# Designs tried in a protein design chat: VHH binders against F-box protein At4g00755. Part 34

Target 1, 377 residues: F-box protein At4g00755, of Arabidopsis thaliana (Mouse-ear cress) (q8lg03)
Amino acid sequence: MDFVNNLDTDTSLSILSCLDDPSDIVRASAVSRSWRQFVVKYSLSKNLCLKLFHQLSNVDHIIETSNDRNGESSEAGSSSLMDTRLLEKEHRAFALLARGCMSSPIESCIADAIRASSTDNYPVESILNTLEKRDRIGRTPSYWSSTGQHKTTVPESLLYKLIGDLCLITEVSIHPFQAYFQRGHPIYSSHYVRFRLGHEKDNSPHYNNSQDKKGEPGKSSIESNYVWTYTSQEFSMAQENRLQSFQLPEPVLCIGGYLLVEFLGRVQTQEMDGQYYICVSHVKVEGRSLAKSFRVENVDDNGKFGLKVLSYNDPKKMEEMDAEAGQDMDAEAGQSQLRNLEQLLNLLHRHPLDVVDYVWPDESDDEYAESEDEAEP
Key: E = the ipSAE of ESMFold2; O = the ipSAE of OpenDDE; V2 = 0.75 times the mean of E and O plus 0.25 times the DockQ between their complexes.

## First folded at step 18 (VHH)

Design N3 (from Y3 with Y58R G101D D102S S104Y; framework vhh_7mjh_2; at its last look DockQ between E and O 0.22; V2 from the best seeds 0.00; counts 0 for: pae O 5.8 > 2, placed apart)
Fold by OpenDDE, look of step 18:
Structure N3 (fold): chain B 377 residues (1-377), chain A 119 residues (1-119)
Amino acid sequence: as target 1 above (377 residues)
Amino acid sequence: EVQLVESGGGLVQPGGSLRLSCAASGFTVSSNYMSWVRQAPGKGLEWIGRIYSGGSTRYNPSLKSLVTISRDNSKNTLYLQMNSLRAEDTATYYCARELWDSDYAFDIWGQGTTVTVSS
């Protein structure tokens, strides 16, 4: 029954507004030409996406790459035709976004470790170690450590870059580090953890006119360069040597691709100095990446941004195209090179500690020792 | 087709340097965790290092030789720069794509390239 043609607009809108899954709106738009026109005309895909992900309210405009312009004849059509084209563009973009949010595989969303609020023994105890799943590489401990504090209330934070400008984050996992090489094997956890998602502030020269670079004296130097669009509740963290998963109350769309992990309340003292430390062996972020489909451009001071659609094609075809787009990441290559240089320098300064051959565990042939049942005579 | 192809192996003198290449097809190197692994004759596999999707690197601290992992996104190619090579660095070198959900699990391997360090 084609209710769109048989019902009034308000009733049809009311019915279609009961759809809570953006994919259903996309499916609805595929039912008929009239349904598609209705969905496009009333921006139902956009409206539902905005309802689910309020961060999308800061989408200023949609940018499409020229290759998908198969149909836009350059004719200066009437204002009405321009409006229709814009609505169709929005529908396509938000339909793709909806599909990505619902159907993209859940994967690890961390691309890189950016900065720690403090580090005790750099680079040995660097935030980079938290990218490693294990608490050791061979025989060498792998963890991040804060500096020591006398006060338990001094927070710490770890800043990560996500794999895309748009990521739907569902869960963060943290592994507190157990110092197995210290007496008593202390676990350097925090009482609570909190998560922030956001973007970097545009340091374009136009921003230099705000004289108020007086960072508020209490905000860590990390917070000053980022805008946090989401802040989670405080989650209790157990003082246990395990990966602890913190599920967000709802999936959160990160725009700009940064995560801050905040550690609140220090738990464990080091015996040698009596100071409180926080140590982490691993951080994992799980969610759905839209990096293959979308890029964020020109985030302004108000948090408004351009949403660039990279391709409407299947992500499998986009793996070929990402080989070409790698030219503009020149700035990130510099930081990577610096980190590689630092790692090289550290390798040069590391005294030949014991050559622990990381031998992959041979599958030990479980020799089934046939217990010779001695038959008693 | 998903494939990794290593190249650049050969004979090098002790103290020499060598750069290995790993060309990927069917997937994007910059979007994945990539590792270098080697196998010396009669020995097990040894992990050398990793490059993360963000470009950061991690190395096996047991390595005595200086190694640097890098990539060229435009060429979809992974590199392993090795300096101050020693006889013990003689091995077949493999590049591999890592799985994010498994500890040191690899789903795509190259055929390997052999490096021989000899006077």
Scores: ipSAE 0.018, ipTM 0.448, lowest interface PAE 5.8, mean pLDDT 81
Fold by ESMFold2, look of step 18:
Structure N3 (fold): chain B 377 residues (1-377), chain A 119 residues (1-119)
Amino acid sequence: as target 1 above (377 residues)
Amino acid sequence: EVQLVESGGGLVQPGGSLRLSCAASGFTVSSNYMSWVRQAPGKGLEWIGRIYSGGSTRYNPSLKSLVTISRDNSKNTLYLQMNSLRAEDTATYYCARELWDSDYAFDIWGQGTTVTVSS
C-alpha cells in the first residue's frame, strides 16, 4: 500500500515538500499513480522551481505547442476537468524545466555582443573583439577598450545577448588585456567585476527608448532599456594576463537572455596620457541552455510572460538521440556528412603544401605555444 | 539534409564588384556563427569574416575594406559582397558554419564558388 493513500493531505504534503532535489520530485511522481496525482494536484514541481529560481514567479501562463490549440475544447460545465488539465500542464512544464537545469550540458552561452558603455577609438576597439578568444587577429590587436578617465571610480559595462531566452548561468570568465605594444606591457584590468542577468523592457509606448548619440556607444540605452532580475556580488579581479573565472554562488536562471558585465574601479593608467583605462580581450559565459525546450513569450508591462514549451524531449535525451542518429542508418543525414567530408578532403588534397602562405588567426597565435615547446633537437 | 550551396562566382574585370550567395538548408543561419573562407590557386585557406547569430560582423583585417558579409533571414541565405576586385582576389570562395565553442573550427562547408579576376 502506498503511504499517500493512508495519510491525510497535510501529512503527505509535509513529507513530499521536504524534497528539495528536482530528481526526487520526478522519482516521487513515478512511484505510484497516487504519488503522481499528489505531486500534480499540489504543484510540487512548480513550487520547487519557484524555490530554486524566484524569477519564475513572473510566469503568467504556460503554452504547449501540441495541446493548447487542440486542448481548448472542454466538456460542458466541468470546472474540475479544466483545473486538472491546467495542473497537469504546469507539472509537465516545470518538471521538464527542473530536469533541464540539472542535466543539460555546460556550454558557452553568448550569441552576440551588443554595446559597451564607452569605447576608445570606436569601432576598432569595440565590444565585438571580446568574443575572440585571443588578443590578436594576425598582427592586429583584438580587445575592447573603455575611454580614458582621470577618476578611478567611473565604471564601465559590456552588454551581451545570450543564445536563448532561458539559460541557466553558472560561470562568467574575463580575460583582461595586456598591451604588449606599449612600454612596460601594462595590464588594464579593474578592481572588481559584477554581473547582471535580465531581459529587455517591453515595447509599450510608456517606455522611453531614447536614441543614443550617433557613433557613440550607448550607456543610456543600457540603463533605460533593460530590467535586471539578478545582480551578483562584486568579484575581485586580478591584474593578470589570463582568463579569470568567476563562479556564481548558485546557478542563475536567466529569463529573457541578456548579460551585463560591470567593471568597477580602474587600476592602470596609460603612460602617454596619464588616464585610467579598462581593456578586455575575452569574455566567456558558461551555463546550460534550455533554448531547445523553451521560449519566453509576450513580456507585459508588469514583467509577466508566457513560458512556451517547444518539446518535451529531455535535452540530454535529445543529445543522445543526435549521437545515435549519427551512428545509425539515417541515410540523408549520413550522406550529407559524408558529402561535406569528401569536399573537405578534396580541398586538402588540392593544396597540401601551401598553407604557410595564408594564416588563420588562431595559427598565428600558436607562436606562443611553439616558444613553450620543451624540445628543439 | 544539412548543406550549404554557394553561387554567384564567375569572371569579373579588375576593379569590378561581385556578390556571392550561400543558401543554407537543414538549419537556420541566424542561429549560428557563419563564415566566409577563400583559397587562391596553390595557396592555403584564408578566413574572410564572420557573421554572429545576432547579426554583428567581423573581418580579417587585411580584407576589411574590400568585403561585406550580410544575410537575409527570410531566405536563409548568407552573402559576401566584394568590391574593387584585383587579380589576387582570384580564388574559390566557401561559406561554412562555425562550431559555437571553437573559433575557426567548421563542421559544415559549402562546395565553393570560383571567382576569377582578369581582363
Scores: ipSAE 0.296, ipTM 0.678, lowest interface PAE 4.0, mean pLDDT 74
ESMFold2 (binder alone), look of step 18: mean pLDDT 85; pTM 0.846

Design N4 (framework vhh_enristomig; at its last look DockQ between E and O 0.02; V2 from the best seeds 0.00; counts 0 for: pae E 19.5 > 2, placed apart)
Fold by OpenDDE, look of step 18:
Structure N4 (fold): chain B 377 residues (1-377), chain A 119 residues (1-119)
Amino acid sequence: as target 1 above (377 residues)
Amino acid sequence: EVQLLESGGGEVQPGGSLRLSCAASGFTVSSNYISWYRQAPGKQREWVSRIYSGGSTYYAESVKGRFTISRDNAKNTLYLQMSSLRAEDTAVYYCARELWGDDYAFDSWGQGTLVTVKP
């Protein structure tokens, strides 16, 4: 029954506004030309996305790449035609965004570790160690450690860059580190953890990637250079040597691609100095990345930004294409190897002497001396 | 080349104070684990104190509350302020750069400076 054509506009809007799933709006727009026109005219995709993700209210404009401009002849059409084109552009972008939020695979969303609020022994105990799902590399412990504090109330934080400017975050997992090399094997957890999602402030000097001393304890308040658009509740963390998962109450759209993990309330003292530490072996962030479809451009002081559409291709198809292209290079193995190489290089650069040249024994010189047993006649 | 040079040793009376210095070259003190060790005559070398790059400090139980480890980043120098000195504190004191913040896991140390506590 085509109720859009048979009902008044207000009734139709009331009915379609009951749709809480963005996919249903997209499906509605695919029913007929009249339904699509209605959905576009009243910006239903945009409105639902804004209802679900209030951060999208800061979308100032949509930017499309030239390849998808098949139809927009630069002809100065009537104001009405321009408005219609804008609404269609908005519909396409927000429909793609909605689809991405629902259909993109759940994956690890951390691209890089940016900085810790403090580090006890840099670089050995740096935030970089938290990127790996391990508490040791060979015989060497692998973890981040805060500096020691006498007060339990002194918080710590870890700052991460996400894999995309738009990521729908669902869960954060933290593995408190157990110091197996210390008497009593203490676990240096916090009482609580809290998460913040947001973006960098424009006026922050883009530290050219070359000088980003990864893992240096930032003396400056991490909070000063970032705008946090979401702050979670405090989650209780167990004093246990395990990966602990913290589910967000609802999926949160991160715009700008930064996550802050806050550690609240210190639990464990070190026996040697009686100070409280927080130590973490691993941090994992899970969600849906829109990095293949969207970029954020020109975030102003008010938090307004341009939403750039990179492609209108199905994110799943793009992932399938990348998976088919990537079946040759285990990209996770490559990134892990690169990270291991970087860690090794950093270790080697800092401790050139402990490069035990593991001379791989060149298996070559098994010269089988064929003893010519001279058969005596 | 990594070098450490201890200084400030001498003779003091029981209950006295002394400040040792360790001048580092070839590396940055503030970016490394640096420790003080001591070796008394006829005894094994023992760990005394450690400072981490983040500024955390640790002490052996025998010197806790009496010794203070510190650094001057501008001078690239480590210090050990010793107070309430005892006869059992008599030793050659060494500074060492450590690899992993573990006792005796060092790659370099100085020649040492002698501290003698005599009545």
Scores: ipSAE 0.010, ipTM 0.383, lowest interface PAE 8.6, mean pLDDT 81
Fold by ESMFold2, look of step 18:
Structure N4 (fold): chain B 377 residues (1-377), chain A 119 residues (1-119)
Amino acid sequence: as target 1 above (377 residues)
Amino acid sequence: EVQLLESGGGEVQPGGSLRLSCAASGFTVSSNYISWYRQAPGKQREWVSRIYSGGSTYYAESVKGRFTISRDNAKNTLYLQMSSLRAEDTAVYYCARELWGDDYAFDSWGQGTLVTVKP
C-alpha cells in the first residue's frame, strides 16, 4: 500500500520494522516501488528470514543461475552501486524463500532411506522397509529391526535423504512395529524419539570405508559423515501399534537435506534371547520442499554455504508448471511417468512374478508366528 | 522394449578386480530400483547389491567392502566394481529391475555375464 503523504525514511522504516510475518514483508515489497525500495535497502526480507530460520546465518553468498558469478561479488569489486546490486539479489532470494516457506504445499519429504545404526537379519529387516506405509506386503512383514542389546540405554538411529537441499520440516511420524507373529504380539518401540536435521560433510563415503576415523573401532559413518544443525527435543513415544506424529514446535528449515531419527531408551525384549530391540514399520516426514527453487552449494567446514537460486517462479507456480509440462511431455518422458505409476499400482496389488530368488541369509520365509512356533525348553 | 544387457565378465585370479556393466533400455536407471544378483554353479541365485532411485547403495554381507555399485545416468548404465575377488565369487551375474524395492518381485532380468575366479 502507498502512502498519499511521503514520510521520511526513518518513520517509514519504523512502520515497516513492525512487520514480523514473512507474508507481510512479501506483500509490502509488492505493493509499490517506494515500499519495495525500503524493504530492499534495509534488508527486511533477509532479516526476517534469518529471525525465523537461524540456520540461514550460514549463507555466505547468493548464486543466481544466469546473471552472476560469486567471484565478481568479492570485496575487491564492491562499490555503492555494487552494494545496491547485492541488496537486490539478496532481496530476490530471501523473498522467494519466504514465499516458499509460506505457500508451498505440505508433502512427504523423504527421498531415500540411507543407513541404520544397526540392522538385524540383514538385508530383510533393513531401513528401506520404513518407506512402506504397511507393516505387511502380502504375507511378508515389512519393518526395520535393530540388533539386540542387553542394555536399554543403547540408542539406535535411522538416516534419510530428503527430497531437496532446502526443506521446511514440520512433522515427523513414526509407526513402531508390532511383531504379530511372536507370542504376546510385542511392540518394539522406544521410550523417546529425537530428530536431527543437517548436511553431509565433504568427501563422505557412499559405502563403509576403513578410512573413517582412525583408531575408533566400530565408528558409525553417520557420526563421521554428517553435521547436525538442528536437534529437536526428545518426544515421548507410546508403545502402541499406530502411526505417531511428532509436530515440531516450529517449522525447521533443513539445510543440506538429511534427517536423522534417533530412538532413545529400549522398551521391549524379545522372548527368545532376552535382548532389547527397536523395530519400526514406517517413517514419514512432512514439510514444504524448496527443491525446485534452491540448491545448497559448497558447504564448508564452518557450515557456510552458497544458496543457489534455480528459478524465481514461486513454488506453487512451479508445481503447476511441472504438472502442465507433464501433459505436454514427449513420449519417452511420458512413458517414464506412466511406468512409475504402474510400479506403484503393481506394489499395491502385489502378485508374485516368476523370478529367480536370492539366498536369504536366515531363511526368512517362515517368519509367521503360527508356522514357526518356538519349542518350549 | 525393456532390456538389461550385462557385460564385463571374464576370468580373473584371486584378489583381482573386474568391473561389470548393465546397459538399460526402455526405462531410466535413475528412477528405478536396480539390483545385482549372482548364481553360482549348482546354487540358487543370491542378491548382491542394490542402488535405490535416490542413489543410496546397499550390499549383501558377503560382498560388503569389496564390491561397489554405481550408475552413470547419462549412459543409462549400472556398474558393479568387484575387488579382492575370491573363488566363491565365481557366478553368472545378473542385473534386475525390482518392483519398488521388493526382492521377491522382479519385472526384468538381463541375460547375465560370467565371472570366473580361478581357484
Scores: ipSAE 0.000, ipTM 0.126, lowest interface PAE 19.5, mean pLDDT 72
ESMFold2 (binder alone), look of step 18: mean pLDDT 80; pTM 0.802

Design N5 (from N2 with S31R; framework vhh_7mjh_2; at its last look DockQ between E and O 0.05; V2 from the best seeds 0.00; counts 0 for: pae O 3.4 > 2, placed apart)
Fold by ESMFold2, look of step 18:
Structure N5 (fold): chain B 377 residues (1-377), chain A 119 residues (1-119)
Amino acid sequence: as target 1 above (377 residues)
Amino acid sequence: EVQLVESGGGLVQPGGSLRLSCAASGFTVSRNYMSWVRQAPGKGLEWIGRIYSGGSTYYNPSLKSLVTISRDNSKNTLYLQMNSLRAEDTATYYCARELWGDDYAFDSWGQGTTVTVSS
């Protein structure tokens, strides 16, 4: 029996809203056609993803390879059919995102070192060295160094590109550099470190405006070229020669694929010049990449963008994922279904059902019973 | 010794496509930031795009739909794919090894390869 069809909509929504885990919503949608239709109709996968990752509120539309025809949908179908097709499209995208956030392996998420705010002894002590975990390669030291400063309040930053447009970031690790070759073996940490995640502005030029002067440097401000949708707390950084891990309070979905590491408060002077430096031997970023499934397109002036689904070129592959969860179940899948049923039974015990008619499937009655003037979907 | 050699230029019709190559010796392209730059006759230098050490690319916004930068690490060679060529794309094309940072300075240049787009 289909439990959703035997309950009124408000009771069913209350029951399903008790499922806080994205994977439970996906599993519930695989139990029966009626549960899937309910999850799709009320956007439960989308709403859970938005609850977990507020950055997704800037998704303006979903782009699928096979359904990327805007004009024909408005002419060929009814408003109810068009709404159902939109809701199914959103369900597929957000269900895929939820699976990626749960199933993708934890991995290093840095694809490239992009820029440092300053570099001493350029290019030898550049940001590229921070991708190597060792503080020396053979006899050669491996670290990034800022330029020197007389004041402790001048910050420094390192900018990295992530392996994809959507990465779920959990942890950033920093290894301050100890100058083992200097007297006193000083450690050039900072007092604090802070992380920003975000995307590049559409109008961010990275080119030389001095077109008549071959080989001469040009500059543009790095901080003005990015929009940071997440900024962490300041983490205290120890003046210790070890990899220091900074767990984010909650996993953060980075949309747009850029990480800025900010170093705040200089600690250590160099004996030879009396100036403060910040030096880092390694930066590591860990999380779950959704790069194989998604890309971000067409960020507008309001920060809205299209979410392109890359793996939707074969709808059978996505349908097989949903069908396998519902048809070819193992003990783990069966155990999850039992947990969902137990949650439902506990809720029904606390809230006895009103008298219910057997619900007849009626697409037109269900579609229009809510009123045209309803303020929210 | 550090050397960059561009090739693949020549005469191409409007609307055509062309792939330029840049063979590098004396250093590893995948451990450096590399750029393509062009200079039309009588004009200044125009930066086309960059490929970072890890393979990520960034392009001049005015050109990004027309060009693709790639490399083959096994051949230590950088490529510039150009599509839908027009007469204004007539230029000498250079590859260059960047100094790091966002100053777009280069410490090594190739000799250039000339592309002429005309009917």
Scores: ipSAE 0.377, ipTM 0.740, lowest interface PAE 3.2, mean pLDDT 75
Fold by OpenDDE, look of step 18:
Structure N5 (fold): chain B 377 residues (1-377), chain A 119 residues (1-119)
Amino acid sequence: as target 1 above (377 residues)
Amino acid sequence: EVQLVESGGGLVQPGGSLRLSCAASGFTVSRNYMSWVRQAPGKGLEWIGRIYSGGSTYYNPSLKSLVTISRDNSKNTLYLQMNSLRAEDTATYYCARELWGDDYAFDSWGQGTTVTVSS
């Protein structure tokens, strides 16, 4: 029974609007030609995606790559035909987006560590260490440390780049660092953590932000160059040496591919100076990446952007194709070169003297003095 | 099929420099975490360093001053620059693609390229 043909439009819309899973709308569009036409005509895929992910309201237009233009002859069809083509394009894009949001594997969504609000001993205690799961590599501690503060209320933040312009984030995990080389083995956690997701203000794909100088923690507030489209609640963080998982109340679609981790309320003082520090050994971000399917282009001053569909094909096939399409990634190569230069410069500027000899406390051989109980005769 | 092919190994004098290459096929290097690992004769595997998908690098602290990892996205190739080589650096060097979720877990390895540091 073709229910769409037997029901009035409003009833059909009411019924199909009860579908909360975008995949069900996609499935509905696959039932029959009439169902597909109905789903396309009333933009049901788009509307449901917008309902679930309000950030998609800033999609200005869909951009398709020329290879998926099967035979749309440039004939100046009637306004009605053009409208239908646009609706079909929207349906395809939002159907792909829905599929990606529901079926893409859960993976680590961090591509890179961008900047810390402060760093105590750069580069030894850099935000880069938070990309490592372990709190030590060999005998060397691996963690980020803030600068010391006398006030517990001074926040800190860590800025990360995600693996794609579109990522569905579900969980953030933080491992407070325990300074096992300090007396008392203090854990430098915060009272609370908060997460922000967003994009850079000048997201021109060609913006060689040469200013991602992972250089000196300059006083410029990380916040000034980014637009945060999502801010989480404050999560309580335990003062424990473990990876702590913070599940977002709902999956959040990050558009633009940046995450800010905010640390609120300092907990632990360093004995030597009496100042409060925040130290983190690892940060993990879990979610679903749409990086193989979508890119964000031309973000305007109003936050409107073009959604570029890279491919409708299986992401596995795209990995093969991107091996051939190596031309346009010049921008990432430039950042990598700059980082390599900075690492080289940091290597060159490392005077041999600041090997902080972490004097491992010698395990004092507790010589168990065998008390020779002199047996009195 | 995922393949990694290391090259650039050979004989080098102490204090010399060498650049190893790892050509990848079947996946994009710039979208993955890539590592260099070495194995000296009769020793276990030693992790050298990693390059993240974003292009940042992290190194074994014991080797950080001696190595630089880079990539050419256009060539889908990973590189390991080694400087001031010592006899102790004699090993077979492998590039590997790192798996998500497990520390230093790798799903793909090259065949390796051998570096011999000798006078």
Scores: ipSAE 0.102, ipTM 0.575, lowest interface PAE 3.4, mean pLDDT 81
ESMFold2 (binder alone), look of step 18: mean pLDDT 83; pTM 0.839

